# Ledger of designs, part 85: miniprotein binders against q56419

Target 1, 326 residues: q56419
Amino acid sequence: MEGRTLEEVQEEVFKRHGVLVPKKELEDLAKALEEAGLLLTEKVEARLKEEEEKLKRERPMRLAGLSYPEGEREARAFLEAFRASYPGEGEEARVLLMPHLEPSRVPEVYGAALAALEKTPPPERIYLVGVAHRPLKEKAAALPVPFQTPFGPALPDLPALQALDALLPFELFNTPLAFREEHSLELPLFFLKGRFPEARVLPLLVARRSPELGEALKVVLRDFPGLLVLAVDLSHVGPRFGDTPLTRTLAEEARRRDLGFLERLAEGEPEAALAFLGANPTRIDGVEVVASLLPLLRERKGKVLAHRLDLEAPTLSAVGAGTLVL
Below, E stands for the ipSAE of ESMFold2; O stands for the ipSAE of OpenDDE; V2 stands for 0.75 times the mean of E and O plus 0.25 times the DockQ between their complexes.

## First folded at step 7 (miniprotein)

Design k85
Fold by ESMFold2-Fast, scan of step 7:
Structure k85 (fold): chain B 326 residues (1-326), chain A 104 residues (1-104)
Amino acid sequence: as target 1 above (326 residues)
Amino acid sequence: SPEEEAKREIEEAIRKAQEGREEEALEKLKEAIKELIENGASPEEVAEIAFRAAMELVRRGAPPELILRLVKEVARAAEEAGASPETVQKIAIEAYDRIREELG
C-alpha cells in the first residue's frame, strides 16, 4: 500500500476547498479507512477459505446456462450442432489443440475438434492442459477432483495425477482457487466429456513455461497413455488486449502468425513454431503451453483442421482460434 | 559412519510405514537423504537409495500410492539440502524409472 503524506493530503484539500483539515482528523480518518480495509480483507479471506474447502470435493459448473446448456439432452443437441458447423472430416488425434474462448464465437473451430474426436478411439484418460487466467503459486497446477458437466462428472485420474506429482520438482496440487473460474478447462471439457463420457481427466493449468511439466508428462504418458489436449487460444489483438483498434493489417498479421505457428507444430517442429513468433507481439497464449510440452510435440506430425480470427466488433478486437491434430 | 546412520534411518522408516505411521517414515527417510547429499552423494546415488527403499516397501506389501509419495519426499529432501529444481526432477525420474523397470 503506497499513499501520500498527511501533509500533502491536507495541502490538496486546502487548495481545492479552502479548508485546512486538522492533522488529527485526517489521521483518525486514515486509521478508520485502514481498519475497514482490514475487516474487508478478513471477510474476503474467510470466503476464499470456504470456497477452497468446497473445491477439495468437486469443481462445480460455472458456465452452464451461459456458454452451454445445463440439461444433458440440450447439451447433447448443442454439441451435435457444433459438429455440424464443420463441413470437413476429422483426423485421428494423439494430441489435439483446440480453443477455449466462447464456443458460439467460433463454432466451426470447435466442430473441427469434434470431428477429430469422432475419428479418435476413446482414451482411458485425457490430459487437459489449459492456460491459467489467475496467478498460480507454481508454474503449473492441477485440481484432483470431479469436474461437473451436463454429461455427468468428469472424474480425475488419481493414479496418473499422483505419478505426475511425484515427478515434478514442485507440488502439483496447488492454488485450487485458480480452478474455480477457469474457462480454459471448463469449455473444452464440455466437448471432451460429451464425446468421451467414460474417460478420466487430468485437469492441468500452465501459468508460465514449465519444461519440467513436459519432462514429467513424457514419463507419465508412457505408463498412463491417453489423449493430450492443449486448450489454447491464439492471437489476441485490439484495444481489449492493449493494442490500437483492429485494422486490416493487424488482422492479417494475427492470421499469419496463428497459421505459421500451427503449421510448424503440424510439422512436428514446436521449437520452430516458437521461434517463428519471436516476442509474440499478437499475444498467442498457446506459447507457454507449447514451450512447456516440447518433448511431447517434437516429431509428431499432423494437420491444421480449422482456423478463425473472430472479430469482437464493439471493442474492435479479435481472438484467434484453431484446431490442430498431431 | 554416515552410511551406517543413513541405513539405520531407512530401516526405521520402513518399520514406521508398516505400522501405518507413513508421515514419520517419510520424515526419517528425508533426514537420511539430506545428510547423504550434504556429504556429497550424487543424484544417481540418491535415486538408487530411493529405489532400494521402494523395493523393500513393495516386498513388504506397500501400496503404489506410498511408493509414489516416497519418490516425491526423497526429491523434496534433495531440494531442502540445496539441490536445483533440475536435479530434484532428475532424482525423481531416475528413481521412478528404475522402480517401473523392476516391477515390469
Scores: ipSAE 0.715, ipTM 0.858, lowest interface PAE 1.2, mean pLDDT 88

Design k86
Fold by ESMFold2-Fast, scan of step 7:
Structure k86 (fold): chain B 326 residues (1-326), chain A 104 residues (1-104)
Amino acid sequence: as target 1 above (326 residues)
Amino acid sequence: SPIEEAERLIEEAARLAQEGREEEAEEKLKEAIKILIENGASPEEVAEIAFEAAAELVRRGAPPELILRLVKEVARAAEEAGASPETVQKIAIEAYDRIREEVG
């Protein structure tokens, strides 16, 4: 917090925890943390350096035993249960948009993604693009190490990652610690690795619009073809996200904005999808990813397979999730 | 002349890279680009130097990862000298295409 504005702290909390906190509460929290001596210290810095060093070798599971089973057999049964939650047939995907919300809250949406993956020929590599919930030193980042899963390690595609890094005007491997706890990569990866155990992965995080990432990926995908996965959640509404308590009207507005966004992407019109959202008043986190990947999404037609607005009754809040194939 | 001095530094950098002395190779390339920029080289001239350096490294059998990293350092030096991020990325993409073509 030292040397940071309240606006920057509010943005970091939203990025790290998906929560928009009122400024008064942030001021009270900052004062409490300062008085408790819990602001960044040499002890915290030493621990962060240890964590960063470990991330040079591998990215361990963080959500095993919480969001998915840690054992391979149990994980396989869990994945099959999600597939069974979606009664429809999938469609082949060249580009897949899927959620990173807690899977148990939207099983039909993850089931639709699994259905699409069943119809998709196994890719040699997956470009997995998630949303940074922690600050990045640059607009985007990647971590070129094995990511552990219950189905074995998802191996990085080092040649493709190095080609991507070379084509960017910034260092791609710039914030290893942002990957230590990142559910926008870990949760989709569980499903992707279960379906495509041989595929290598490019784990990518977007913090803010990077047209340079889209231009570089266009070149890399030509030489290193693979499945592009946008791991994004849709609307975030209610007090948990700094908004008013959920009403029927707000829920209908969130659903309208989610579906309008997805349907325009399905028509191969990503600029129209972004324009439709305007100022993004329901906080669809996919906007920064879509804005970064425009050259990869234009003129690609597809289909929305599933959509759900998940209601959190205790917080009077909701999060939108969807599955789109292009 | 400044151009001849820059050419000597690029050749030295290629030799150092071939020997696995990556940090020293980067410093020689940065020095060469600084000389050229200080003597009025345009972003396009810096791009040409990146292409020539990449080609020479391919001929000397340097690994593709090292060649791409050195090209990125040259492009970054051009940005520090006033090239836009768009120009920096263009330099990198053109160098990548040349490397891909020569490696086969």
Scores: ipSAE 0.472, ipTM 0.717, lowest interface PAE 2.2, mean pLDDT 85

Design k87
Fold by ESMFold2-Fast, scan of step 7:
Structure k87 (fold): chain B 326 residues (1-326), chain A 104 residues (1-104)
Amino acid sequence: as target 1 above (326 residues)
Amino acid sequence: SPIEEAKRLIEEAIRLAQEGREEEALEKLKEAIKILIENGASPEEVAEIAFRAAMELVRRGAPPELIQRLAIEVYDAAREAGASPETVLKIAKEAARRIEEEVG
């Protein structure tokens, strides 16, 4: 912060508004704000510590009744409606890229993911890699507890998680609170658990590029084979994301950037996909995930099943979403 | 509408703070508060929005120093929007009162 005294603040107020504010009132206000801030922080820290302890047992649903139905029957019908929104047939996936934005915004994209899951043999485990929307103590993290869903709890694959932890140069189970409210895991998990109710899960978050995560995962996948799911959204454009208001031209450019990225991944060229984005800057939140998982994506050819740029009209903004099978 | 724009800026400020981009977060919050004051928001309404934003930032792991800075930025935003010194002090005092009640 800039160096400011109460005397300087008083002078600024006087010069700007023509009123001299008594120094004692400013001092009393500053003391009250400082003390209130410290007390609020202590109380919030106590609550967060309690919530962190609860997360050692299970991860409860946060978006039930908001993004998906709470009841099992209603959740099943909801899932069927999403599948029905995509008229195509899926492709078998060893690696699936799917979105994590609000499902109702892009039902056909989630429908394409469901179509791919229908063609995929039930895996024993799912490596679910999302994007951290909160700071992590390390580049990546996992939470080794059951994640609640309307279809029952998604159980952690503890042996695979421990094998992964042992191969990493950092503690994998490092930031439980980052998982308390994390839609990049919860929303894809709803669809994955609905399709593969018996599969165990490795819930993983990436905050920053971790090549060592990709190297470790390649080893773990050999010993613990499963479905790899990258839960990432694509372009973020418009004022909501600090950009110029969306125009037809900017929307077409965003679609071109999204598809260029996905098509390069589909060719088994993830370095080329990253280089393409580096030459064509965009707020694709999956960049750090793809950069971390390079060893798992190289030379795997596949197909883009769906892509949509969803317009948020009130803000003249948009978010891209896609389904890619490898 | 201006009020809907202010709400969007507050949501953006929370997202930026989560990403560790606290200076940009404070700029968005400052702009939101200016819009609210220019459109006739009461000191109590502005204080409540600032309080909610502060609690959400702390809940998501923002450092304690950000809460103190938030109060100063609210003051600066109100001043830049042309609020009277009396109105600015009322906003700050009401925000402090709400924080105290939550803690207390």
Scores: ipSAE 0.013, ipTM 0.454, lowest interface PAE 7.5, mean pLDDT 81

Design k88
Fold by ESMFold2-Fast, scan of step 7:
Structure k88 (fold): chain B 326 residues (1-326), chain A 104 residues (1-104)
Amino acid sequence: as target 1 above (326 residues)
Amino acid sequence: SPIEEAKRLIEEAIRLAQEGREEEALEKLKEAIKILIENGASPEEVAEIAFRAAMELVRRGAPPELIWRLAIEVYDAAREAGASPETVYKIAKEAARRIEEEVG
């Protein structure tokens, strides 16, 4: 072989044929990766089954030390700083829409939510409705266990959850693993538990629009009154979300869609809010939740307290966040 | 951006693999690797990203045979970006060690 070593020729053959491993080193590499993959699959399956069993007893913190402080004292200071980031006064909420976006990105929006909670009488229970970021076996799900927070466990309202389950045409407690890593519940819950430490919680996830969930919740809320919280983000624009890089025009469109959606909800017109979005071209994260909860949102007027389109310069992307009281 | 397009292709590859569409998943991963190389990613960065994607595919239920095929693609991509076989082997071995730590 002119101008080449045997090793170089073997590398060239490997590159050209893909599935051929002519060198011992290349064979050992491919074998090691295959063996690691097999071991990982078996261990992952065993670990997921173990995690599912643990979730039958409690839901541990996943974002402590990352999105919020682990210690109670530090967590309290963190909440106070967020409240201080919003210069306005809140308004009493019967329904609260708040984000589940990383809090440090939109502190004034979470501050507005905290201001509203300060004006709201302590509820016996909170109906916390988030967005499923993992598949559910049904359109919606709940997890009837304590959720750990730096302020102590948020305890489930078992009688209200059982009443809800009884009224639904599907099993409510259908996908425990979907709750293992779910920031749309964990991040709002941190703020809600800090403000209302004695409130029981109904942690609910919506994956697809479920009109039956909204109808059932209307009945349950009558018998088990509480604060309804929609933990939803607004527009998701830019390459991070499968879109073109953020431009002034796209950012303006996202803000227009976010505010138009929120203002129509504030007028007690949730169907008009959904119709305004049409095909939801800026990917407002709350549409499935709002569509599921129509009976609870109609004819209920309120106010938009805060809105921000958070710009992520490294990815040329943005996420909208807002606080709405009804 | 090219980096975001590569991430999009990796997520699409994961989805396709979960649907049992292994050949299409591999093609999307090859496209992502090509974009990373064309965008000036180092051999170490290319190998690291590709190997992490492979491990995420396995974590989401991809067949073990796909990992072996991905090892070949990672090797080829890193070599194309200028890495020596020794460097590629070190990167793959280190990634396997981290996976073992995470899982076990």
Scores: ipSAE 0.000, ipTM 0.197, lowest interface PAE 18.6, mean pLDDT 79

Design k9
Fold by ESMFold2-Fast, scan of step 7:
Structure k9 (fold): chain B 326 residues (1-326), chain A 104 residues (1-104)
Amino acid sequence: as target 1 above (326 residues)
Amino acid sequence: SPIEEAKRLIEEAIRLAQEGREEEALEKLKEAIKILIENGASPEEVAEIAFRAAMELVRRGAPPRLILRLVKEVARAAEEAGASPETVQKIAIEAYDRIREEVG
């Protein structure tokens, strides 16, 4: 099977670099690595298949003890501290946009999300749409298993997931390993499960714009109504993200960009929000999520509850975060 | 300076790797590589960084797949930072050559 690996390496190099690496050089490299005991073996493949099989049964916590407390009692106190950090009242949400960056960095933004959930009737299910931080075999993916949390497992809505899969031109359950470590789902889920312990979930990842996903979700939501949650961060600025070091001017530009984007979404104009970003380019995590979900965001008015640009002084960088209810 | 920032990211990557947080370590390393390329680092300098990171993984008993992935991700980070196809190819090949010479 090692010949297949060499062909895949050659294709990947050509695809990414636009230059064909001579097959002889790749063969010599593979032989040298094999002699050094560094080539992929059947044992490693078996281990990964075993890990993938385990993910077909459940998704364990990865950030417990790091981003949130492992124990249920401590987790509850932690969640309540975030709610307390936001002095305002929430608004009922049919669609909630919330961040997925480290919660302790923007407590008032997560607090605003909790305030909105407090005013929202308990949904039977939550459509939780995050951003893929690892490659997916298709434009989007889902993992139809219980996701562990300190508040107990968040159970999958299997009938709704199966209905969604049936409407898509690709296999929805296509990349289980991409869910092994995925903070864009795990961090929002901590807050959602704490507030709505009985709600089932549809954990969805978007890697590339999929209008088919948005159209399918519109149909599924009609038959399986629930809360739609977009777990997306906003501006990514500074050297940590391959940009110029943050200045006061660049920070103010990022804040205006974030708020302009959110305000247009709040007006029920998601195409205008995307066009605004095109005119004011930035690295907004989750643009592909918004672009995929256009049919669900149009003509739905709402309110921006919170926004913060979190400054990371050591790297002269910042990440924008916001809470929007529609 | 950007170079001092890249050094801090590499130190953070080493710390994360020592804690067994290999995916997070790799992301910090990729961030450092992008900064270095943007500030004129040579393909030889980037290959040396990839080589040192790979040797640390070898020392810790990491499987061959992770070593191959590390070199590929470093080369990809250089490409995303604007490195030419020739530079990207040189980074990958020189890193693997150094690993081969040291291990075997």
Scores: ipSAE 0.000, ipTM 0.156, lowest interface PAE 17.1, mean pLDDT 80

Design m1 (at its last look DockQ between E and O 0.02; V2 from the best seeds 0.00; counts 0 for: pae O 11.8 > 1.5, pTM O .788 < .8, other shape alone 3.261 > 2.5, placed apart)
Fold by OpenDDE base, look of step 8:
Structure m1 (fold): chain B 326 residues (1-326), chain A 84 residues (1-84)
Amino acid sequence: as target 1 above (326 residues)
Amino acid sequence: GSEDLIRELEQAIREAEELAKQVEEHLKAGRVDEAIEAYYKLAKLLARISELAVRLGDEELFRRAWEEAIKAYDRARELLEKTK
């Protein structure tokens, strides 16, 4: 209702529902919603402001006890079980593409990421690039604070973050509230921190393609070397995402798109990977991240370690996940 | 020198705009494969623009070059997204 007249709301309700709500009832509801909603809005605003102030100090765990164990011993057992779910061996990664989907849905894909990390020398820092599932003020953002994990806090690399900020044409440290509940960073970070406890982290979110980010990172990586991690999912198909229920044909198309995307990345042809998707009809999540990081992905050859299209049975929908090393 | 890099950057931006138009023209003509190829060339060109802009070390020039190149790229993308 912000900025709309009662008449505009009445017209919208009429257009959507075919019901003409009397102005007086709308006024009483607006007053009750203003009284409850002003109280809720003031309380919500006060709470959001409090949460934003907390995010200046640290990012707390949100998915501990839900997606992964809160306790360190249990968390280590969790990592071991996920590693065991992937029967293969990993390869050394300079760039790691891994999922951010609920871990229990694609355990072997996370297991493949862990296998790659076993073959990777411990980095000084990890550039963790996730997908913004909430709007950002800018195309990309960073949160320069410790991220809590069961293995202790993942500490930010402030010098590298500052160097990155100085090279971007926009303020990197924007939209802190977008990080509060962003699982695209939290879930991968659990696995990364568990394997590399001493690595500093650059937690980055991409909302829209930012080629500036890729070029800036290419420069920063010269002075601040580290592991680049793309925390992205692949295809999103079915009713949750605007399609019909999952069919064999739709699943085959999603797999084809996912694998075709990953294979072209593995060949060192990220532009070809993007072009292959075209309109992205299966809604590969990682497109904006890959588009932002082209300079870092080009000419790097690697290997697809794992892929899964996981069915969410209650919604007859599916999400693709993959692990790629470069 | 810096003048040659600026000229190359300006030329690359013009080429990016032209490729975005070619994507549109190919799609209008039902030439989807050619549109995808033009889009691929555009993506490569964006990478070149970014590299040139960074090498110039001019923040304002970088910003302008990126804004123009991204606009062309986003336009081409939007057109492809409409093509099922």
Scores: ipSAE 0.005, ipTM 0.231, lowest interface PAE 11.8, mean pLDDT 85
Fold by ESMFold2-Fast, scan of step 7:
Structure m1 (fold): chain B 326 residues (1-326), chain A 84 residues (1-84)
Amino acid sequence: as target 1 above (326 residues)
Amino acid sequence: GSEDLIRELEQAIREAEELAKQVEEHLKAGRVDEAIEAYYKLAKLLARISELAVRLGDEELFRRAWEEAIKAYDRARELLEKTK
């Protein structure tokens, strides 16, 4: 739509088809199309307001029956099967990095996360930090409502969320609709709620690096201690991600970058982990989360429990996943 | 531009000064819940002042504003713990 007049439209129709369309009929058509566009816009806006209103009460499951079982008994068996897929023992975590991609693609990586949670004392609350897959009005956001799971609702830690909001230069509860469909929170939460059914949650999304979030969280964690979970995937390589088809060389590069990143985090050197990636050529999505949480990651030593680069053969693409305890 | 940031900073400082007076009035009157709310609101304004200071390249103002934000937050937490 570039400011064309009805007279220009009429002239163009005559030149191309040798017919004169009466100005009145073109005006009536244009008005009908504009009215139809307005009606579609109003219907979309009404639906978005309805969905936003529902999110003020609770965040329903979106991936139940797809990525995990809907029933509690079946969900429990599913979770135990993932734990069994990892042959090792866990380590106690004060900070846990785990993936958020489809669990069935990397069962041993989620199994390693479950092993770590087995060795971790039950936290009163979990700071669950995921990656925004939809635009946020601010650099970060939270949704202060119960999140439904097959193990019952994960309740928000309202006092801790209010404390966090008070230390941020922006409104923390700024984009409820971004949480409606957000697998970076829903998939890790399934496993976390299964292991720590009594823990309250701070569901946090990062869209862009927010040093303010890390500084505020450092203060809040002093008064509201809990488990910090970074729900991030690692390398994204291949045509699905705007890259060349996966080769052995590209897969080896992705694995080396994933492991180099995780190992530097395990040494308590998050700035070195970011510097190692440089321009992030294999598209590790954890970069913005790590860059936001620097004060919480420095001088915390830990261990990489698992890593996998998962091949999507039909697309000749791959996604990296890892479990790190700090 | 930088003139807009300075105007935002001056406005935030005026709001923080007014809110600090309101906190003191609430405390003097024994209105503990209102004082807690006002302290949290003051902490947020001081956090905003610290962000504006970063955008203006004023490291010293950033440090002072962020320290004051933490102090306001701590006072709110102390009052909340006493009233639990």
Scores: ipSAE 0.809, ipTM 0.940, lowest interface PAE 0.8, mean pLDDT 91
Fold by ESMFold2, look of step 8:
Structure m1 (fold): chain B 326 residues (1-326), chain A 84 residues (1-84)
Amino acid sequence: as target 1 above (326 residues)
Amino acid sequence: GSEDLIRELEQAIREAEELAKQVEEHLKAGRVDEAIEAYYKLAKLLARISELAVRLGDEELFRRAWEEAIKAYDRARELLEKTK
């Protein structure tokens, strides 16, 4: 039907099958196909509306039973096992960089984050800044609803979110469906909620660098103090990400980029960290978040607690993860 | 294009002036909750003016608009503190 008349279709059917189907029957078939397509579209639109309405009330666990246990007792034991995988001591964090990679792949990196949280006074709230993996309508977004966890709901800090929205040149609450499957918030939140069960959360996503977000957060953090968490991964290298097959040389380059980036952040030099990456040839995930949050990262010195470049065996690719306290 | 950005800026400035009048009206009438809401809307609009100034390359307007956004925000916060 695309660009063809019914007469052309009728002739083609005759050539293939040796019979001529009446024009009315072909018109009836075309109408039925159009109606079936419209029905499918209506069902998809209705389902998306239902999902969006549910997300305006709460964000349910998506990864329970897949990335972490669903039950609270098992989840607590899981959390403690991750802490045990990092035998070192943490340091107090005002800013914490931690991964959002599948936890079982980088257990000591998440363990290092838990070690830092042990040294960190319980905050009233956590500014959790992840990376949007689905398109946002704006440069950044938030979802001002409870996020379910095995440790109970992580409640939103509504006054702080409203204050943040008031200082942004765009609507902060703009893309609820982008949060439905967003692991860059859910996976770090499991660890944060398990350690700080009383803290409220500002669940934030960055799609594209937003200097406005960092300037607004600087003001909001003055009035609503809390823990700032950059929930970001580092290098992404290998065939899954468009590189040649993973080699020792590519892996060493990825490690060098990851550590050089983290070390410059630890010196309080976020602009230098971004400049070090150049065109970001190893696809460090945290670039847009760091570029957005420069006012909050400048002059903050700290320490890299852990790093791992982890192999994805099925794809012969690798992803880097790190833990940084500032 | 730059012509569209200038039009957006002019519209935003006019809306900011109207919001500032609404804030005054609410304060005089003792409508504190409405004044807070209007201050937040004014701060957001001034933040928008600040962003438009960056896109137009006007650093002075950017800095001044952002300072005014923070002032409007601070006034909303002060009113919220008083009502606690």
Scores: ipSAE 0.819, ipTM 0.945, lowest interface PAE 0.8, mean pLDDT 91
ESMFold2 (binder alone), look of step 8: mean pLDDT 87; pTM 0.857

Design m10
Fold by ESMFold2-Fast, scan of step 7:
Structure m10 (fold): chain B 326 residues (1-326), chain A 84 residues (1-84)
Amino acid sequence: as target 1 above (326 residues)
Amino acid sequence: GSEDLIRELEQAIREAEELAKQVEEHLKAGRVDEAIEAYYKLAKLLARISELAVRLGDEELFRRAQREAIKAYDRARELLEKTK
């Protein structure tokens, strides 16, 4: 009835169905629909407020029993199976790039990340930088609460988060609901907490490039040294992502794009890595994270430990994943 | 528009001047925790001033505000380390 009078609605119903609906019945129906809409809106708002209040206390597991086991013992065996899937040795990381793609799709890539963590001295804190899959009020956000894992809660580094917030031109703790369901933090955190159970965490999401975040992090890392983790996936190709169906040629192009990007990062040339992607940088979700963290990536050399392009045959689509140590 | 950004910048500068005075008063009174909080607030406001400077094309103000933000932050950190 949007934009129509009750008289116009009554006339249309009569013409189509030969029934004259009394004005009072149409008015009563309109009022009932409006009241139902108000009640639904109130219920939605109440639920969102309830969820936001819960996030002031802790961030519960969302993918336990789906992407990883709920129980600590089973989770430990699961994590060790991923390590075993990578036949190589790791290298010490000051910066670790790892995926946030479903782990079972790229076990050797997560295994390479675990190998790197084995060679890395236990950090006092981990700066875990993921990609926002939901809108943020600002370019970046953090949630300063314990994140539940099968290995116990990953505790926030409150002093370091407060220090970071103090150096940013926006409120860092700006969108708690964006963290309710965020696999770019939850999936890497499972592996990081399993390897470094005592480390505190700064859970950070990037929605759009924020050079001010990278500048602030450079200062904060001086006073609060820790492991920097970029939890990013690489190429997204095929109809699932708005592209043409995957062909052998497109898959080869995606692998070339991924490896060229990672190799330039490994040479300590993040601007060159971004430039290599050319006019379509958004097809790698790590672009906004790398562009934000430039001051932390320049002149830092390292090694690509693993890369895989995971094929989703039913959708003729693929997602790239890699492990890079800097 | 640019006039809105200029008004926001002028307001931010006034707030930064007031925070700097609050820091001095807290330090003079021996209120170290309050001085630390005020320094962190001052750093954030100076970071906001640097963002506004970029949006207004003022590279000199950007560099100056960014340096002053880091200085305020450093002073907060020095006080925090001294009181551990």
Scores: ipSAE 0.787, ipTM 0.935, lowest interface PAE 0.9, mean pLDDT 89

